# VHH binders against q2luc0: the designs that were tried, part 1

Scores and structures below are computed, not measured.

Target 1, 332 residues: q2luc0
Amino acid sequence: MPIEFEQTFRNFLMEHQEKYNRTYHFLILMDSIITAAQRIELYYRTGALKGNLGMAGSINVQGESVMKMDDIANEIVLHYLAASNRVIQVVSEESDDIVDMNKDGGRYFVYFDPLDGSSNVAHGLPVGFLFGIAKRNLDGNMKGPEDFHLREGNDYIAAGMFVIPTGMFTLALRDAGCWRFHADETATYVKPMRMTLPDDPKKWELSFNSANTTVFSEKVQSWIQVNISKYKFRYIGALAGDFHRLLTNGGLFMYPAIVKHPDPKENRPQGKLRLLYEANVVAFMCREAGGDAIDETGTRIMEIKPAGHHQRTTLYVGSKPIIDELASLFKS
Unless a header shows other numbers, all headers, positions and changes below count from the first letter of the chain; Kabat numbers aren't used for antibody chains.
ipSAE, averaged over its two directions, is called F for ESMFold2-Fast, E for ESMFold2 and O for OpenDDE. V2 adds 0.75 times the mean of E and O to 0.25 times the DockQ between the complexes of E and O.
Where letters were taken out, [cut] stands.

## First folded at step 1 (VHH)

Design A01 (framework vhh_etentamig_d1)
Fold by ESMFold2-Fast, scan of step 1:
Structure A01 (fold): chain B 332 residues (1-332), chain A 124 residues (1-124)
Amino acid sequence: as target 1 above (332 residues)
Amino acid sequence: EVQLLESGGGLVQPGGSLRLSCAASGFTFSDYYMSWVRQAPGKGPEWVSGISGSGGSTYYADSVKGRFTISRDNSKNTLYLQMNSLRAEDTAVYYCAKDLYWGSGDYLEYFDYRGQGTLVTVSS
C-alpha cells in the first residue's frame, strides 16, 4: 500500500527560487501571505453565517456594530505582514498612506488589494486577494520613501492572487513561471501546476464590464464591435476570478478608459484599476504565463513608471497576439 | 527521524579535487531541496551550494562557482559535492542540510546541522 505525498508549496518555492528570491526571508514572507489569505477565507465562511459580512456600521445578531469585510481583510493582511518582520513598507488599497513596518530590517515592499470585488461578498460570489512583492535595494544612493516603494512592475520579484472562498492560489516568480496551487484538507497548498496561456483562439475568453461599452473611446468601441463574437464572454466582477479563468483559457481581460460618460465627473481617462496592487500584479503573472499587458497608449504595464502609490491605469491583459494587435491599434 | 551522514573529506593539496557524499534517511529525499554548508575555523557558517528536489536546478555561492558541482541521486538518497581546483580558503567542515537554500547568513546561524560533517583540509 503506497503512501502518496504531493509536493508542498514550501518545497516548490525552494526549488524555483531565482537570484532575487534565494533567501529564507522570502519563504517567511510567503508563509505570512498564505496565512493571511486563509484567515480571510475563514472569516468569509464563518462571518456569512453571523450576518456580519455587511457594510461598515451594520449590526450583527448581538446588536454590535461590525466592520466592512474589506476593512477586516486589510487588518488581517497588515497583521501577518508585520508578524513576518520582513516587510519595510506596504501599499494597500484600503490604506490612504504608505504603511511603515520594519524600518531597519525590512527587505520587501508589498503591494496588495486585500479584497477585490468586495461587492460580491454579500451575494456569496468570489472575491480576490492580490499582491505584488518588490525587494529593497540597499543602494546608498536611495533618496526617500518614494524612491523605495515606487517600483515598476519589471522590478517585482513575485506577484500572486487568491480566489476566496475557494482558496485557489496562483503565484508568479520572476523568470520562473506562473503556478497554480490547491489547498488540501489540512489547508496546506500542494500540487503546483504550471500555467501557460493557450494559443487556441477557440478557447479564448473576453472579459470586461459591458455596461461601460458606450462610454469607452471610439477605438475601443470599434474593436469590441468587430471582435466580440470571436470570444466567449465571461465577467464576474472580481479580478482574481476573471484572471484565473484567463490563465486557463486565454483571451483578454480589459478595463478601458471611461471618456464618454454623460456626467464628466464619472470619466476616468487614466483608467480605474490601481497600477501597483492590481494592474502590475496581473501583468506580472500574465507575462510569466506567456502573455502580455498594456495600457490604452500601447505602453507595457510593467514598464510604467509610477508617480504615486495609488496611481490608476487602463488595463489590457492576456494572450500575446491580442495584446500585440491592440498595442498597434492604440499607437495608430 | 531525519538522518544525514556526510563523508569524503580529507587532506588535499591546493589545486586538488575531492568528492563529498551525504547519505540521507528518514524522509522522502526527492521532495526536498538540499544544500551544502561549510564552517571554516573561527568563522561563521557559509552556504556553499544547493540543489532542487528533482535535481533540475543548482545554485552556488560566488566563492565556489565554476569550481564546485552539486548533484544528487534520488534512487540512492545521496547528495554529492564535486570540489575541483581546491584552495586553502576551502578548508572547513562541510555539512549537508535539508530544506536550506541560498541566501543571506541571517538564517544560517540558527540552523540545526544534522550529523557531524566531514572535514576538508587543503594543505598550504
Scores: ipSAE 0.000, ipTM 0.136, lowest interface PAE 16.8, mean pLDDT 80

Design A02 (framework vhh_etentamig_d1)
Fold by ESMFold2-Fast, scan of step 1:
Structure A02 (fold): chain B 332 residues (1-332), chain A 124 residues (1-124)
Amino acid sequence: as target 1 above (332 residues)
Amino acid sequence: EVQLLESGGGLVQPGGSLRLSCAASGFTFDDYAMSWVRQAPGKGPEWVSGISWNSGSIYYADSVKGRFTISRDNSKNTLYLQMNSLRAEDTAVYYCAKEGYDFLTGYYDAFDIRGQGTLVTVSS
């Protein structure tokens, strides 16, 4: 009986660093991100036993305060990014302000959502850890746009997501494709599989919060009415889970503007998802898998210039023929 | 492994010209500033010129300003130094150097990573 060996993520990165001329510093950063993801999975699996489910400020039976899982995940990611000594600044969904790390020597800006779909934690359903990485260029233009955290998705060098606690990890590298890994019994990510969106419409899935259908714009409502029956409908309420289905089957994930809500306070004309650490992440990954992503004006997500680190956007991401159709619709 | 290979040196008369090339490999060339450094026999290294990743920022030592031109071709991972109006004091081994910061040691020195160099001799 021959011994079977799986290619590890580290081995995969080493091969791609040589093939695509990437630096050793990126490997150190990715090692820290993977360590953070593994720690978040551990907290997810043991959360009920530790009282880490529910709301920040909750009190356990002993009268002690319990952190919300979002907050725990955020602290884990911040700790391991700082420990890498490679990050200049961080933008996190759970941090109001930009977090400074290695200001002088840091090479990377990291954008992350440590626990997307956090409302699913209390129910034992999958959640996501999403991240995007932009590189600070080491040159005499240190005060140029490349020194700022407000970067277009086109400036990202990598983006990825972990589906917690399933052991599924997907990473896209600039001009090097989108790749899925699975954690083995030792929690080591192995077996890189190249992801390319299927061009077969019979496989395509549609994903969005259907409860919001009547509060979307007229154009979006009309498109849904005509097209929804052509797709298998799937919506988990965690971007990483829904997007991984999209990578496997093709189709469309969308988060439209909310413009017709009976309560004006609930309208979100600019969308709900965050540009830097949600929309750009999936747009980048989707582009590397042969798809595309736009906002509700028909503008490509990765071309949107952020005005703030928590900027929101509408999102339409998936198979290129669908995105091209929607872009034409939104520009009309 | 970072590799830098300089070429183009030789013997030239005062007032002459030479073009040096540096072929870079083992790192993402277009992410780093690059420099030319020279060392005359029995003297310490002297920084000559530097160029940013996108050629947007270019700097020269006062001793070579107006005579030398640094340039890069990121599609070929190659750094160049066009040397005009050469003087006897330009005689040195010329090295190209990758500019960067080593996070493991906390040390910043663009001159630590250089190739074998190329000899330029200016003599009549």
Scores: ipSAE 0.000, ipTM 0.123, lowest interface PAE 17.9, mean pLDDT 80

Design A03 (framework vhh_ozoralizumab_d1)
Fold by ESMFold2-Fast, scan of step 1:
Formats: sequence, C-alpha cells, structure tokens
Structure A03 (fold): chain B 332 residues (1-332), chain A 122 residues (1-122)
Amino acid sequence: as target 1 above (332 residues)
Amino acid sequence: EVQLVESGGGLVQPGGSLRLSCAASGFTFSDYWMYWVRQAPGKGLEWVSEINSGGSSTKYPDSVKGRFTISRDNAKNTLYLQMNSLRPEDTAVYYCARDYYDSLGEWYFDLRGQGTLVTVSS
C-alpha cells in the first residue's frame, strides 16, 4: 500500500518559492521560534498537571505557576532568538524596552507576545504565543533604529501563532498564504494545511467582549444592534484562540474603542490591543487567508505607521464583506 | 583605525544630571549618523538616542524623551548626551555607535568603544 508521509514544516519551508523563505537564515530563525514554543508548551503542561492534583494546595500552586509563566515564556523566547544569531532587535509584550541581540549579523526584527491570555492557564484554557517578523532594510532607504524597528505590518515577511498546549501552529508568509501545522507524537510540526476564510456566511462568527457594548461609540453600538442576531457568537478572551477559530469559520473579531465609560480613566480611545505584536500579527495572517483588517477610522491595520513599540490600536479583523461594510461605516 | 571613546559616566543621585562624550577618530565623523545605546546590568542593549550627520534631526524612545538630549560637534569629532532627571533605571553602560553599511547594503550599529558606566543611586 502507498504510504503518505506527512510533510514536515522544514520540508514545506524549503519547497516554498517565496523569496523571504528561501534563505537558510529564515529557516534558522523559524527553528529557534519553534524550539521556544515547544519549551513553553512543556512548562505550561507540567505546571497545569502539577496544579491539578485535587488538593487544597493545588489552587495556590497553580496560581503561582500562572504568575511565573509569563516571565518564563519571555525568557525562553529571548534565549532561543539570541541563540539563532539572526535577530537584530526584539519587541516583547513582557519587556518595556527594546531588546538588542546581534548588532553585526542580525537580519530580522521579531515582535512577540510570549503568552497571550495567560489568565486562561488558571482555568485550563488555551493560551497563545504570537509573533511577527520584519527583515532589516537592506536597500539603505531607512535611517536610524526608530525607522528600522517601527515597521508597518505591510513590511512584515511572516507572522504566526501557536495555540498552547494544543500542538497547533499557524504561519503566514508574505504573498505565500496562511498555513496551519500540527505537532505529531515526536513534537515535529507536520501536515501543512492552507487556511482560507470561508465565503459561506452561514459559518461566520462574531467575536468581541459584549460586556463593553454600552461603552463603545454610537456607530459601533448601532452596527452591533443590527447585526448581533445574524452571527454565531463566540468569545474566549484569548486573541490566539479567538483568531484561530476565525481562520476556520470566518466572520469578525473586533476590539473597539472604549469611549463612553462612566469613569474617564477606563476609556481606551486608541483600543487595547498592541499594534506590533498582536494586531499586525493577526492582520497579516488574515490578509494571507483572504480576509482584511481595519481600525475604527477605516484605516487598514497593516498600513498604520507605529509611533512607539507598545502602541495600541482598535481592531476589526475577518471576512472581507464585513470589513468593507465597517470601513464604509467608519468613513461616513 | 576607527575609534569611538566614551567618557563622562559616574555615580549620580536620582534627579541629577550627567553629560556623556564620545570622541571619534579614524573616519569622516560628519558623514555618519550617530547613536547612543545602553546596556543595564543583566539586560540587553537599548537604543536611547539618534542624530543625523548634520545635527539637525534627533530622535528618542519614550523612556528618555524629554530627559535626554543628543548633540554633536562635527568640528571636534565629538558626540554628546546630556542626561537630566536621572532615575535608578537609567543605570547602565552607555555606548557610542555609528551607522555601518557593508558592501551588500547590510546595516549594523558599529560599537567600537568600551562604554562609560552611569550609576544612579543614593
């Protein structure tokens, strides 16, 4: 009988004709990122199991593991990125400052959130490791570190996410599509599957924190009131999980501006999600899957020029017909 | 021989000020963009300021904006960093760096000096 051998991630990457993926430097970087993800999964799985021993002390042990997991995940990612010897600078959700790596041989800027939805660990729910990659400007048109690392999403060459501890990995490559991989019994990522948002509106989902509905803008509240009954509603409060589901079912994920809170200190007119390592990552992946992403002014997420490493944005990401409708609404 | 020699670091109390200098030699200083980069104990390198070749344009990250001022004297081949309202978190070794482009257009920070230690403590 013919045996179908599962294509490995490495074999897939080597066969890809996208120019950014042909260099062995990118392969080395991706190997380091995958190794980091596998180490994070190991710590997550071990901590969760240790906390679930059914004793009164297990709740406190699990809580302590969750508090330390963000720091552990950040240190793991930084260690393997440094070991790759391919990264110039890193922007991390868990680091207030830019982290410099290899001044002489670094080729890539890496933007990452090492453990998105970390509060979900205490509840046995999946968390995410999100990353985006931009290449050093080799044409000499940009000058200064601020101009090199503060890149638009359109300048990214790749973006991806791991859903921890499920063994699911999704990677989008510039102009080469969005692809999902699964870890086999040896923890090798295999079986590339092309991700394309479904055109069937019957599958589409709406995802947002409905508790915030009354503090959104009038335009957003009015749109929700008209459209809420037209979609399946799903929201788990972890971007990686909610977005991974969006890639398979289509629809809309949104994080609107908070502009009507009774306490003005709770207003977030620029949104909550971080541009470089959250919004650009999912926008890039969604574009490669045939979707789109905009902010609340109708501007495409990947066209926003960042003004800082931790800049926030509003986010609307998903199926093009929904995004086009919202862009028209926001520009009117 | 390209040389960058940092000086002016020392011990200072929180809220104090220091002025760092970088003496450049072995290249045409006025042709290069220049940078200050720091490394805190046990941490990676952090960019803290940039200045264009003529001195007319400067940029800073939010962590030091409004407190630090980069400047240059092309006649003296010297780069400066004026540091005001210093905080304990500003404690680091400060390095002077220039733009470097290799023959393939690859860009690097060219750090040549040993740096100068700034300690902010009471």
Scores: ipSAE 0.000, ipTM 0.117, lowest interface PAE 15.1, mean pLDDT 81

Design A04 (framework vhh_ozoralizumab_d1)
Fold by ESMFold2-Fast, scan of step 1:
Structure A04 (fold): chain B 332 residues (1-332), chain A 123 residues (1-123)
Amino acid sequence: as target 1 above (332 residues)
Amino acid sequence: EVQLVESGGGLVQPGGSLRLSCAASGFTFSSYDMYWVRQAPGKGLEWVSEISYSGGYTKYPDSVKGRFTISRDNAKNTLYLQMNSLRPEDTAVYYCAKGLDYYEGSWLYFDYRGQGTLVTVSS
């Protein structure tokens, strides 16, 4: 037959041979997440033309406060997650407190960063929508939903990211791999492609904010000095974009501790990235693609027990040989 | 309260057959997907078979596909596992498991299992 049809994301999840094809509640949740991403992308692409983008606390000519893009993105995600009627509680980068949804009948906890790299919006550069999903325990051994939301990355069932406004969507499913989809001309995500980190070191890249090099720990500075020339160096300042590239080329993305800043107030010994909705998300996706992720103590990111919903961590994520080397270095 | 009671385990020689049964009570059996899972000594739980609430769809891992058959009788609230061509590596405690009211990105997930029945393939 000369007519070829692309496999849609819905077909991918609903195929009877896939481990997740019996997750119709998960499909409903994913439909809401995809719809939210499509709305965010629309606002990103059309925002300047409609004059609906601004800084939080800005006043338009009618005396109304203008929402910034990350606030708009947050409201879009919260709206569609609530509309799914499948979510117990959410943790969002843009919400100070945990947001309750369907606490009695909900099935999932969702952790998300609705617009990573929001400073890139004004310049037309890529931003990201990252999410992680954990499930409710129904065996009666856990207390109410409030006690369930702080989960290790190892408890996640899925994690993913959208690179906005490119139409690229990547989703990792527990024990079922990491998969990339592209939006077609109808904005339908199609053509699942399995993502596996390349074994070829010639493809590998290194990604971090090099302006911070002199304020990293001595171990990290020494590793950089020995190794930086062995990699292609790329850094766009949006985690989803930098990580999306890492999934294709392999190598290392890192956000080290800042421990040697001349101004002690600028030190971040715990790192800057958020554990629940940034580090765990990319760690989960990377693990499903054949890589790994650790913090600066050599502990695997997905094994860190969160003490709070906005907990920070240092992050080293990428090709397993690099991560194994760094884990050895950090434990020495 | 949910109860699952397995039976039919025992000692069998390699190449032999056994039929396991699971009597379910305390929930609407016909509304839930059901599973058989097993645990060999010193190992974790592993999925063995799955059947939809209607009985219309079944799944097996490659390790048992073609040898094991899952079935159910919704009128009797009973789940079955027919095991043929048994191998020493099939030695395990076999558990009947009730599926969740919803699925969580894995067909392995369940919220309750029974006490188990021991299957030993040796001699």
Scores: ipSAE 0.000, ipTM 0.170, lowest interface PAE 10.7, mean pLDDT 81

Design A05 (framework vhh_7pa5_2)
Fold by ESMFold2-Fast, scan of step 1:
Structure A05 (fold): chain B 332 residues (1-332), chain A 123 residues (1-123)
Amino acid sequence: as target 1 above (332 residues)
Amino acid sequence: QVQLVESGGGMVQPGGSLRLSCAASGFTFSDYAMSWVRRAPGKGPEWVSTISSSGSYTSYADSVKGRFTISRDNAKNTLYLQMNSLKPEDTALYYCAREGYLYDSSGYYFDYWGQGTQVTVSS
């Protein structure tokens, strides 16, 4: 009787350590990240039963659970990253301050958003866990501890995301491509699939919050008017879900500047998405899949030097022909 | 073709000092973090100290912190370990090691090691 075995995530990393000079420290770190993601998924899937809410819990009760989920997810990630003993410092969406880990022996900076699109939890819609990893820049000029963690996306060695609650996992490795994994019945990630953005414009999707169209810049509004009919429009309001779909079909995900809001306090000329743990993550993954990413000045996302750990940016990420067109538009 | 050659070991009395050197060849020395690892008789390897490729960051095992200083000269492709206030417990074979990509049985991640230089601290 023939026996067939699925390639596990561990087997995939071992193969790529031989091919791309990855260390076993990275395997230990990834094990901690995967464990954290699976624990967050468990909390999402059982949330209605936590605290004896029962399956008949009200929308208000689910709303309270959503607010706690952000904090719970953050605590889970911090716990497992600390337990890995491989992380120097962490930047988290849910932590105001930079979190020190193994300051002396840690090898990695980790940037993460533990529960992107958390408002979707109350509606049973997908949310995401996003992460980026930079190796300690032992060759960098350290001006101070606060400056050392402020890395460009080009300094990342890996970035990835989990779609919750389905458990779909995507990981991009520097110069080794972007790969998708699914959890099997034992919750082991298996069957790596290389992700490359399709060159076929008929498959391309456009993804953004269309409710904001009238408050975008004139250039962006005009581009949308001319081009929207050329795309399939899809938007669920969780970056991991929208971007994961983009990796399969190609096209464009964007979060433009808000510059025309009637209330000036609602304007976001520098964008809404966070550079270190949202925009750099998807930009890195997209580049490894053959795409690109820019801000609304036409600057590549991965080339932006952060001035703070929660710095925001506008984001345009997707198929290279679309990004090249938009870069030319924004520079004109 | 990667070669690491340690020197500077010897016998000293407790409280004495030694300076170890490691001459590196066969790779771009300035691209790699370097470490000192020691093996006491009948024991597994113990990590002692690491220095970044530029020399800007150093780290030390608790057992040697404040007594040992790691340094490097990228122009000379040489790694150093200045050992002060030596104790009998510091007696070991000291290895120069390049930061590597493979797991070893000790949990240290070094791909190339020198032949080692013996340090004996005895009265």
Scores: ipSAE 0.000, ipTM 0.163, lowest interface PAE 12.4, mean pLDDT 80

Design A06 (framework vhh_7pa5_2)
Fold by ESMFold2-Fast, scan of step 1:
Parts: structure tokens; sequence; C-alpha cells
Structure A06 (fold): chain B 332 residues (1-332), chain A 122 residues (1-122)
């Protein structure tokens, strides 16, 4: 990695001296996360380049190879988080159980999805690395490093999202806003830009899997039928890409409950997206950018207390006027 | 430039064990997934097992799962395959294979060695 990239980011964190940026522990953790993301980007780009050069020296073998790109991305993230020596425990989409790290000296819990939308890699489309960070409660309640409790999004101190392999990422800091970073190819450095959701309805986008429309609730189907023509419709099937675009143009991203499927086993009344490392992450970023996020009961995403490591939720995230309208609809 | 040298093969009776080794050189070993691939007499190559670049993840063909263990020593640039409860159908030339892709999944190979023969017979 170029040294200017990390120096510029470190300077950004130091300049934005807020309660969550006043400790060197947070800086070390962020350095490890950025390094992990850069390694995943290198993997993505190097693999794509070699594929384009062809396979004159390679032979496909008979049988099954189960090693997946998601597994490699997961190993990269776990390696750098462990190397930071600042993480107590990790919840990862690719790990069934909580991963223990530095129980005694750690300060942070990290929730991550190392490679969302991995099926897009074969098509040259962006994928996402999403993360959320909560810190150990050191204030008066005598919790030890072993006391891992499932955290609601309001307990997060930071959340972010890398759009791989573009060199773009978004980072939100609690009460300090949402910021987009770009690697400058000429100067090889990060340029921080404050993100606020646009309130221009002419630019607003609507993003969801329209193939599921007939299996959504009647309320959601009716809202779609009335409103879809008012939006630009955009959906690429990778949360990071769809949400990153939402932060630029405003509008709504949603993943409604599936409640009317002919096969009851295909119903997802609780939604599909994972609360800890997908929904809370985009909800946190969206709030810091001036938006909001709710589930299909009208409850704010970041106020939902998780009952399990991989708990699912419905998701509606975007511009406040839209979210307020939907909250009223869902509470009626 | 890239060189993979397998060793540890031999003759063994059904139910026996063998440990294969692969000495790697000419590339940054710790940056690539490594696999074992075998070729039985008169058959095409069959994937056996893969280990990730760090050693943190492993995968196995259904035919060897529970009997074989893949491992690596990145400090020594060496890949291993511990083969237990060997069966006559495990008889094959065993190749060490380097993943084509940097930090890849081990599904495509750009280099493999000369192979080491494993014969399981009574």
Amino acid sequence: as target 1 above (332 residues)
Amino acid sequence: QVQLVESGGGMVQPGGSLRLSCAASGFTFEDYAMSWVRRAPGKGPEWVSTISWSGGSTSYADSVKGRFTISRDNAKNTLYLQMNSLKPEDTALYYCAKDFEYYGSGSLYDYWGQGTQVTVSS
C-alpha cells in the first residue's frame, strides 16, 4: 500500500478530534480495517487481470473445490483485526460462531461482512466490505473483556463500507458525520468529503429486488405501485454499491419481508439482511448523513436489540421524508 | 521459475497411512492457496484438497473427507498431506498444485509438480 494513503487517513482522524477519535486504539483498529480492505482490493484486481491474460498454463481439474472468494476475504479481515490486538470479539457473516481475539486487552467488538455480492465479481461489478464497531463499556458497570453482549446499532461508535475494487469507501463516526474517501490516482492519497443525503426528489432513486414484488405485504405492494414511477429505479444486487449510490442521489433502498410466497419455506417474514453487519452498518451511515432507517414495523433499525449473532431484519433506509412516510404507513 | 517438488509417496496396504510433502520455490508461497490433485491410472486429474494462503481455511473432496488432512508451513515453503485409512481407490500420482490467482480460492492452477506415486494394494 502507498504510504500517503494511510498518512492522509490518519491525519483526517486526528483532525476530527471527537470523543471516539481521542484514543490511539481506535486509530490502530481503523488502520487494520483499511489494510484488510486494501488487501481484498488487491486480490480482486490481481485475479481479474490474470483471468484476462488467459489460462495457457492452467488446467481445470475434475472434482469439487469448495474454497470460495468469501472465505479468502474473511481470512484477510480476521488476520488484520487480530494483528491490531485491539479487538475482543468478532461477528462475521462467514463465521457461524463469535470469533474470540484479545479478550483481556481488547477494546472493540467488530461486526463485518467481508464480501457482499461476491457473485458480481465474475461480471466485473463492484462488491462490498461492510463493518461496524462497538466499544467495550469501561464506565462503572465492571464488565470484563469476556462479557460480550449483542449490541444495538445505537451502541456503535463507527460503521463503514468499502466498494471493491474502486478504492472508494465511506466511514461514519458517531455524532461526527458520514465521510467518503477516494484514492487519488495521481497523488495516491485519500480525499475526505462530507456526505449528506440530497433532498432533491428529482434525483431520488428506488432500489430493491422487483422480482419479489408480488410476495411482499399488501401495504408494501400498494406503496410501490403508487410511488415507483416517481423514482429512478436502480438495483445491482450488492448492498454496498446500491447504498453508496443512495448516499449520492438520495431516495430509498429497501428489503421488505417476503410473506406471500407460494412455498411457505421461502417466506422471510423477518427479512433477509443481517442486523449486526449489514442493516446496522448502513443505518448508522445513513443517520450520520442526515437520513434514517426503519424495519417493517416502523421501528428504527439501530434501536433493535439483537437476539442472535446472525439475526435478520427487514430494511428501509434513505431520505427522511420517505422513511417518515413509510413509518406512518407501517404503524397504521 | 516456479518449482514444486513432491515426496513421501510409496506402497502401502489398505488401512495404512502416508504423509506427502511438497517443497515450493520461485514464488511467494505465503500469498497463494495450495492444492493436492491426483491422477489415477487412465483417468483425468481429480481435486483432493485445498488450503488457503494463511492456512486458516481448508477444503476436501468428499471421497477423502475425514481421512486426509492438508497443512502448510509458510516459514519452510512446504505443503503437506496426511493420508490415513488409505483405500485401493486412493492409488494415484499425487500432484502439488499452485493456485493461479494471488490470494485465490484454489480452483485453478498454473503450476504443479512432477507428482509422487501412491499405491494402495494388498
Scores: ipSAE 0.012, ipTM 0.424, lowest interface PAE 9.3, mean pLDDT 81

Design A07 (framework vhh_h_nbbcii10_fgla)
Fold by ESMFold2-Fast, scan of step 1:
Structure A07 (fold): chain B 332 residues (1-332), chain A 127 residues (1-127)
Amino acid sequence: as target 1 above (332 residues)
Amino acid sequence: QVQLVESGGGLVQPGGSLRLSCAASGFTFSYDSSYALGWFRQAPGQGLEAVAAISYSGGSTYYADSVKGRFTISRDNSKNTLYLQMNSLRAEDTAVYYCAADLWYDEYGTYSEYDYWGQGTLVTVSS
C-alpha cells in the first residue's frame, strides 16, 4: 500500500494555537493528558488479567491490596499532570480535596473525571475520561481554594473526553470548534473531524436513565411522555460514550433532578452529575459544536458559579432547538 | 454530631409571607464542601415533596414547579444557615417544612450519600 501521512493531534494543535508560548505550554499539558489516557486504556484492556477490576480492599496473590480501576486511573492522571510542571491545582472526581501541584509556576487548572461510568468496567463496556482546563489569573495572588472554585465553565479554554477503550478522543477549544480524533495502529490520535450537531430531527437521539422516569419532576415526566416518540432512545450509562453519539446524531442527553423517590432521603433536587468535571466539560464541547446546555432552572451550565469542587447539577445538553424549548419550560 | 434545626414557621394568611431558617451544626459551610442543601415539605396525609435546593455557595438553585417564582432559597455561610423566603402563600402550601443536607463523601473519602434532616417546622396558611 502507498505511504499514508495523517494529520496527527500534535500537528492539529500547532495549527490551532497561534501564539508560540501559549501553544508550547498547552501542548505540553495536552501531551500529558493524552499519555494518561493511553495508560488508562492499557490498564482497562488488561485489567481482568491483572486483577485491576476488583473491589478496593481485596488482597492479590502477593498479599497486596488491590486498587479499583478508578483509583488507578486517578493516580495515572495525577502523575502525568504533575510531570507536565504546567498545572497549579487539580480537581478530580476521585480526590476528596484539591490537589496542589506547581502553585507558583503553573499555568493551568485541570478538572477531571478519570473514569466516568466505572460500573461498566466489570462488564467490558465503554467508560470515559473527561477533563476541563482553565488558565491561571495572573493579575493577583491566589488565596487558595476560593479563588480556584470561582471558575465558571465560561472561563474554560478547553474541554475534552476519551471513550475508553475505543480509541475515540474529542477536544473542544474556545472559539475554535469541537474536534474528534481516532487512535491509529500506533495508538497516535489522528484524522481531526470537526463536530457540528446535525439539524436533522429524524436522526435525533434521547439519552437518559429511563428507570428514573417516575421520580423526575412532573414537568420533566410530561415532556418525556409527549416527546420520547420523536427520538431514537439510546443510553449506555457512560457520559463520554453517550455524548460522543450525541455529537454525531444530535438530540438530547439529560440527567434530571430526582424529586419523587418513594424514600424521600434518596431525592437529589440538585441532580447527580458534577459541575466542574462532567457538566461543564460536555456543555463546553456542545457549545463549540453549535448546541447548548442548561440546568433544570433554565440556567446555562457554563454560567453557573461553582459552590464547591464537587458541586452537583442537573444537566440538559444537546441540540439548541431542544434546549431552548426546555429552558422556556423550566422558566415557566 | 450533625444536626439541622428549622425555625420561622407559623400561621399566616393567604397572600402573606414567611421566612424559614435552618441552622446547621456539626459541620460548616465552606467552598471546599460539596453539599446540596434543600427544603422539603409534607402536608397532612400526603407524601414528602421536594420544594427547593441550593448548591453550597449559592451558585445553582432548584425549585419545584408548585413554588417557582414565589419561593427563594438562600444561604449565609457566616451564620451556617439556610433560608427559604416564601411569598404569595396559598392554602396548598400548608405543611411541615424540613431542611436537609446531602453530604457527597463518607468519612473514608469515598462517595456516600448522607441525608441529614431537621425536626421540621409547621407552616399553616389559613384565613
Scores: ipSAE 0.000, ipTM 0.133, lowest interface PAE 20.4, mean pLDDT 79

Design A08 (framework vhh_h_nbbcii10_fgla)
Fold by ESMFold2-Fast, scan of step 1:
Structure A08 (fold): chain B 332 residues (1-332), chain A 128 residues (1-128)
Amino acid sequence: as target 1 above (332 residues)
Amino acid sequence: QVQLVESGGGLVQPGGSLRLSCAASGFTFDEYSSYALGWFRQAPGQGLEAVAAIYWSGGSTYYADSVKGRFTISRDNSKNTLYLQMNSLRAEDTAVYYCAAETLYSGYDFEDAEYDYWGQGTLVTVSS
C-alpha cells in the first residue's frame, strides 16, 4: 500500500489481546480509562481559555457548583470506570474509603491518582493520571474479605500513566512490556514505542529533592555523597514528569525517608508516596522496562503487602544495577 | 464450592465422533464467574496439552493447531454445561480429557494460564 497507517492504541491492544490472551473485558476497561483521560485533558486544556480551570465553560457537576480540578478528575474517572461495568472496587487518592462498583460481577480492582501534581494546575504545568489494575481473587491466600482490595504490586496485570495535557500515555502490561503512546490531533493514542531502560551509565539520571539531603538517613546521605557525581541530576518535583524521563534515560528516582528534620513533626519515616496508586504503578512500569524498585528496607515495592489503601512507602526506582546496590546497602 | 464433572468419553474408531460434556456447579456461566472455560488432555506418557477454550466474550474461542477444524467447543449457560464436539478422531487424540475453569482474567495465553478449577477427567480411546 502507498498509504501508511499509524498503529492506534486500540489496534495495539487487540494485537496484544491475541498474543497474551487479553480478552474483551480488559479492552472495555481500558477504553473507559482512555475516555476518562481524554475528558480530564479536555477540561484541563479548555479551562485555561475560560480563565478558571475548575469552572471551565459551565462545567455541569452533580451535587457541587464549584469544584477543584482534582475533584473533577476524580469524578470523571469514577464515572467511566462505573460505566464499564467491569470494576469491583476502586481505591482513589481523592476518596477516603474504597468505592464499591460492580461488587458481584466485576473483574478488576482499580487503583488510581486522578491528578498527580494538582498544585501545579494553577501554573499551567503538566500533571499526571496514574492507575494500576489487579484482577478479582475468589480463592488464594487471602486472610479475609478486607484484604481483597489490598493487593501486592506483583498481583497487578497492568499499570499506566497519562501526562496531562501533553498527550503522552505510558502503559505496562504484565509480561508484555512497557509502552509509550502519543495523542494525535483527534486525541487518539498512536505510535507505540517500547520502553526499555538503557544499560548505558553515561545516560543515567539521579532524581530527588536535594534540599532534603541533610534530613535523610546516614546510609542514604553517604550513598549520595559517593555517587551523585556519577549521574546527571534532574528533578522537577512531579512524579509523572520525572518518571517519564527515567524510562528514557535510565538511572534512579528516589523519595527517601525523612528522619532528621529539625521539626520532629515533619519527619516521614514511612516516606510520602502512596503504595497502591503511585509507587506500585511506577514500580510495575519500571519492572516491565527492565528495571526494579525497592523501599528503604531493601524490600521490593511490588512485594509489599499493603496494610491500608492509602499506605505510604519510601521509593527507589530505576535501573536494576543501581537498585541491586541500594538493596544490599539497606539490608546491611 | 465449585465442581466440574466431565462425561461422554469412551471407545471410538478412527474417523468417528464423540461429544464430551462438563457440568459445572458452584458458579454460573451466564455471569462474570467464569472468564474462560476449556479443555485440556493428557495422553499416556505425555504432558498436559491445551485443546480448546471458550471465553465469556460470546463465543470467542481458542483451538490447538492439532484439533483446529475437527473439534468445536460450545456452552449452554441455561444448563451450566460446557461441550467439546470431537469429529474425525485420530489415534493421537487418545487421552484423558479434563475441563478447566479460569474465573479471573490472568493475562496469559490459555495454555500457560493457571486454572482455578479442574474436573476429574474422562478417558477417550481412539482404536479399532
Scores: ipSAE 0.000, ipTM 0.142, lowest interface PAE 17.9, mean pLDDT 79

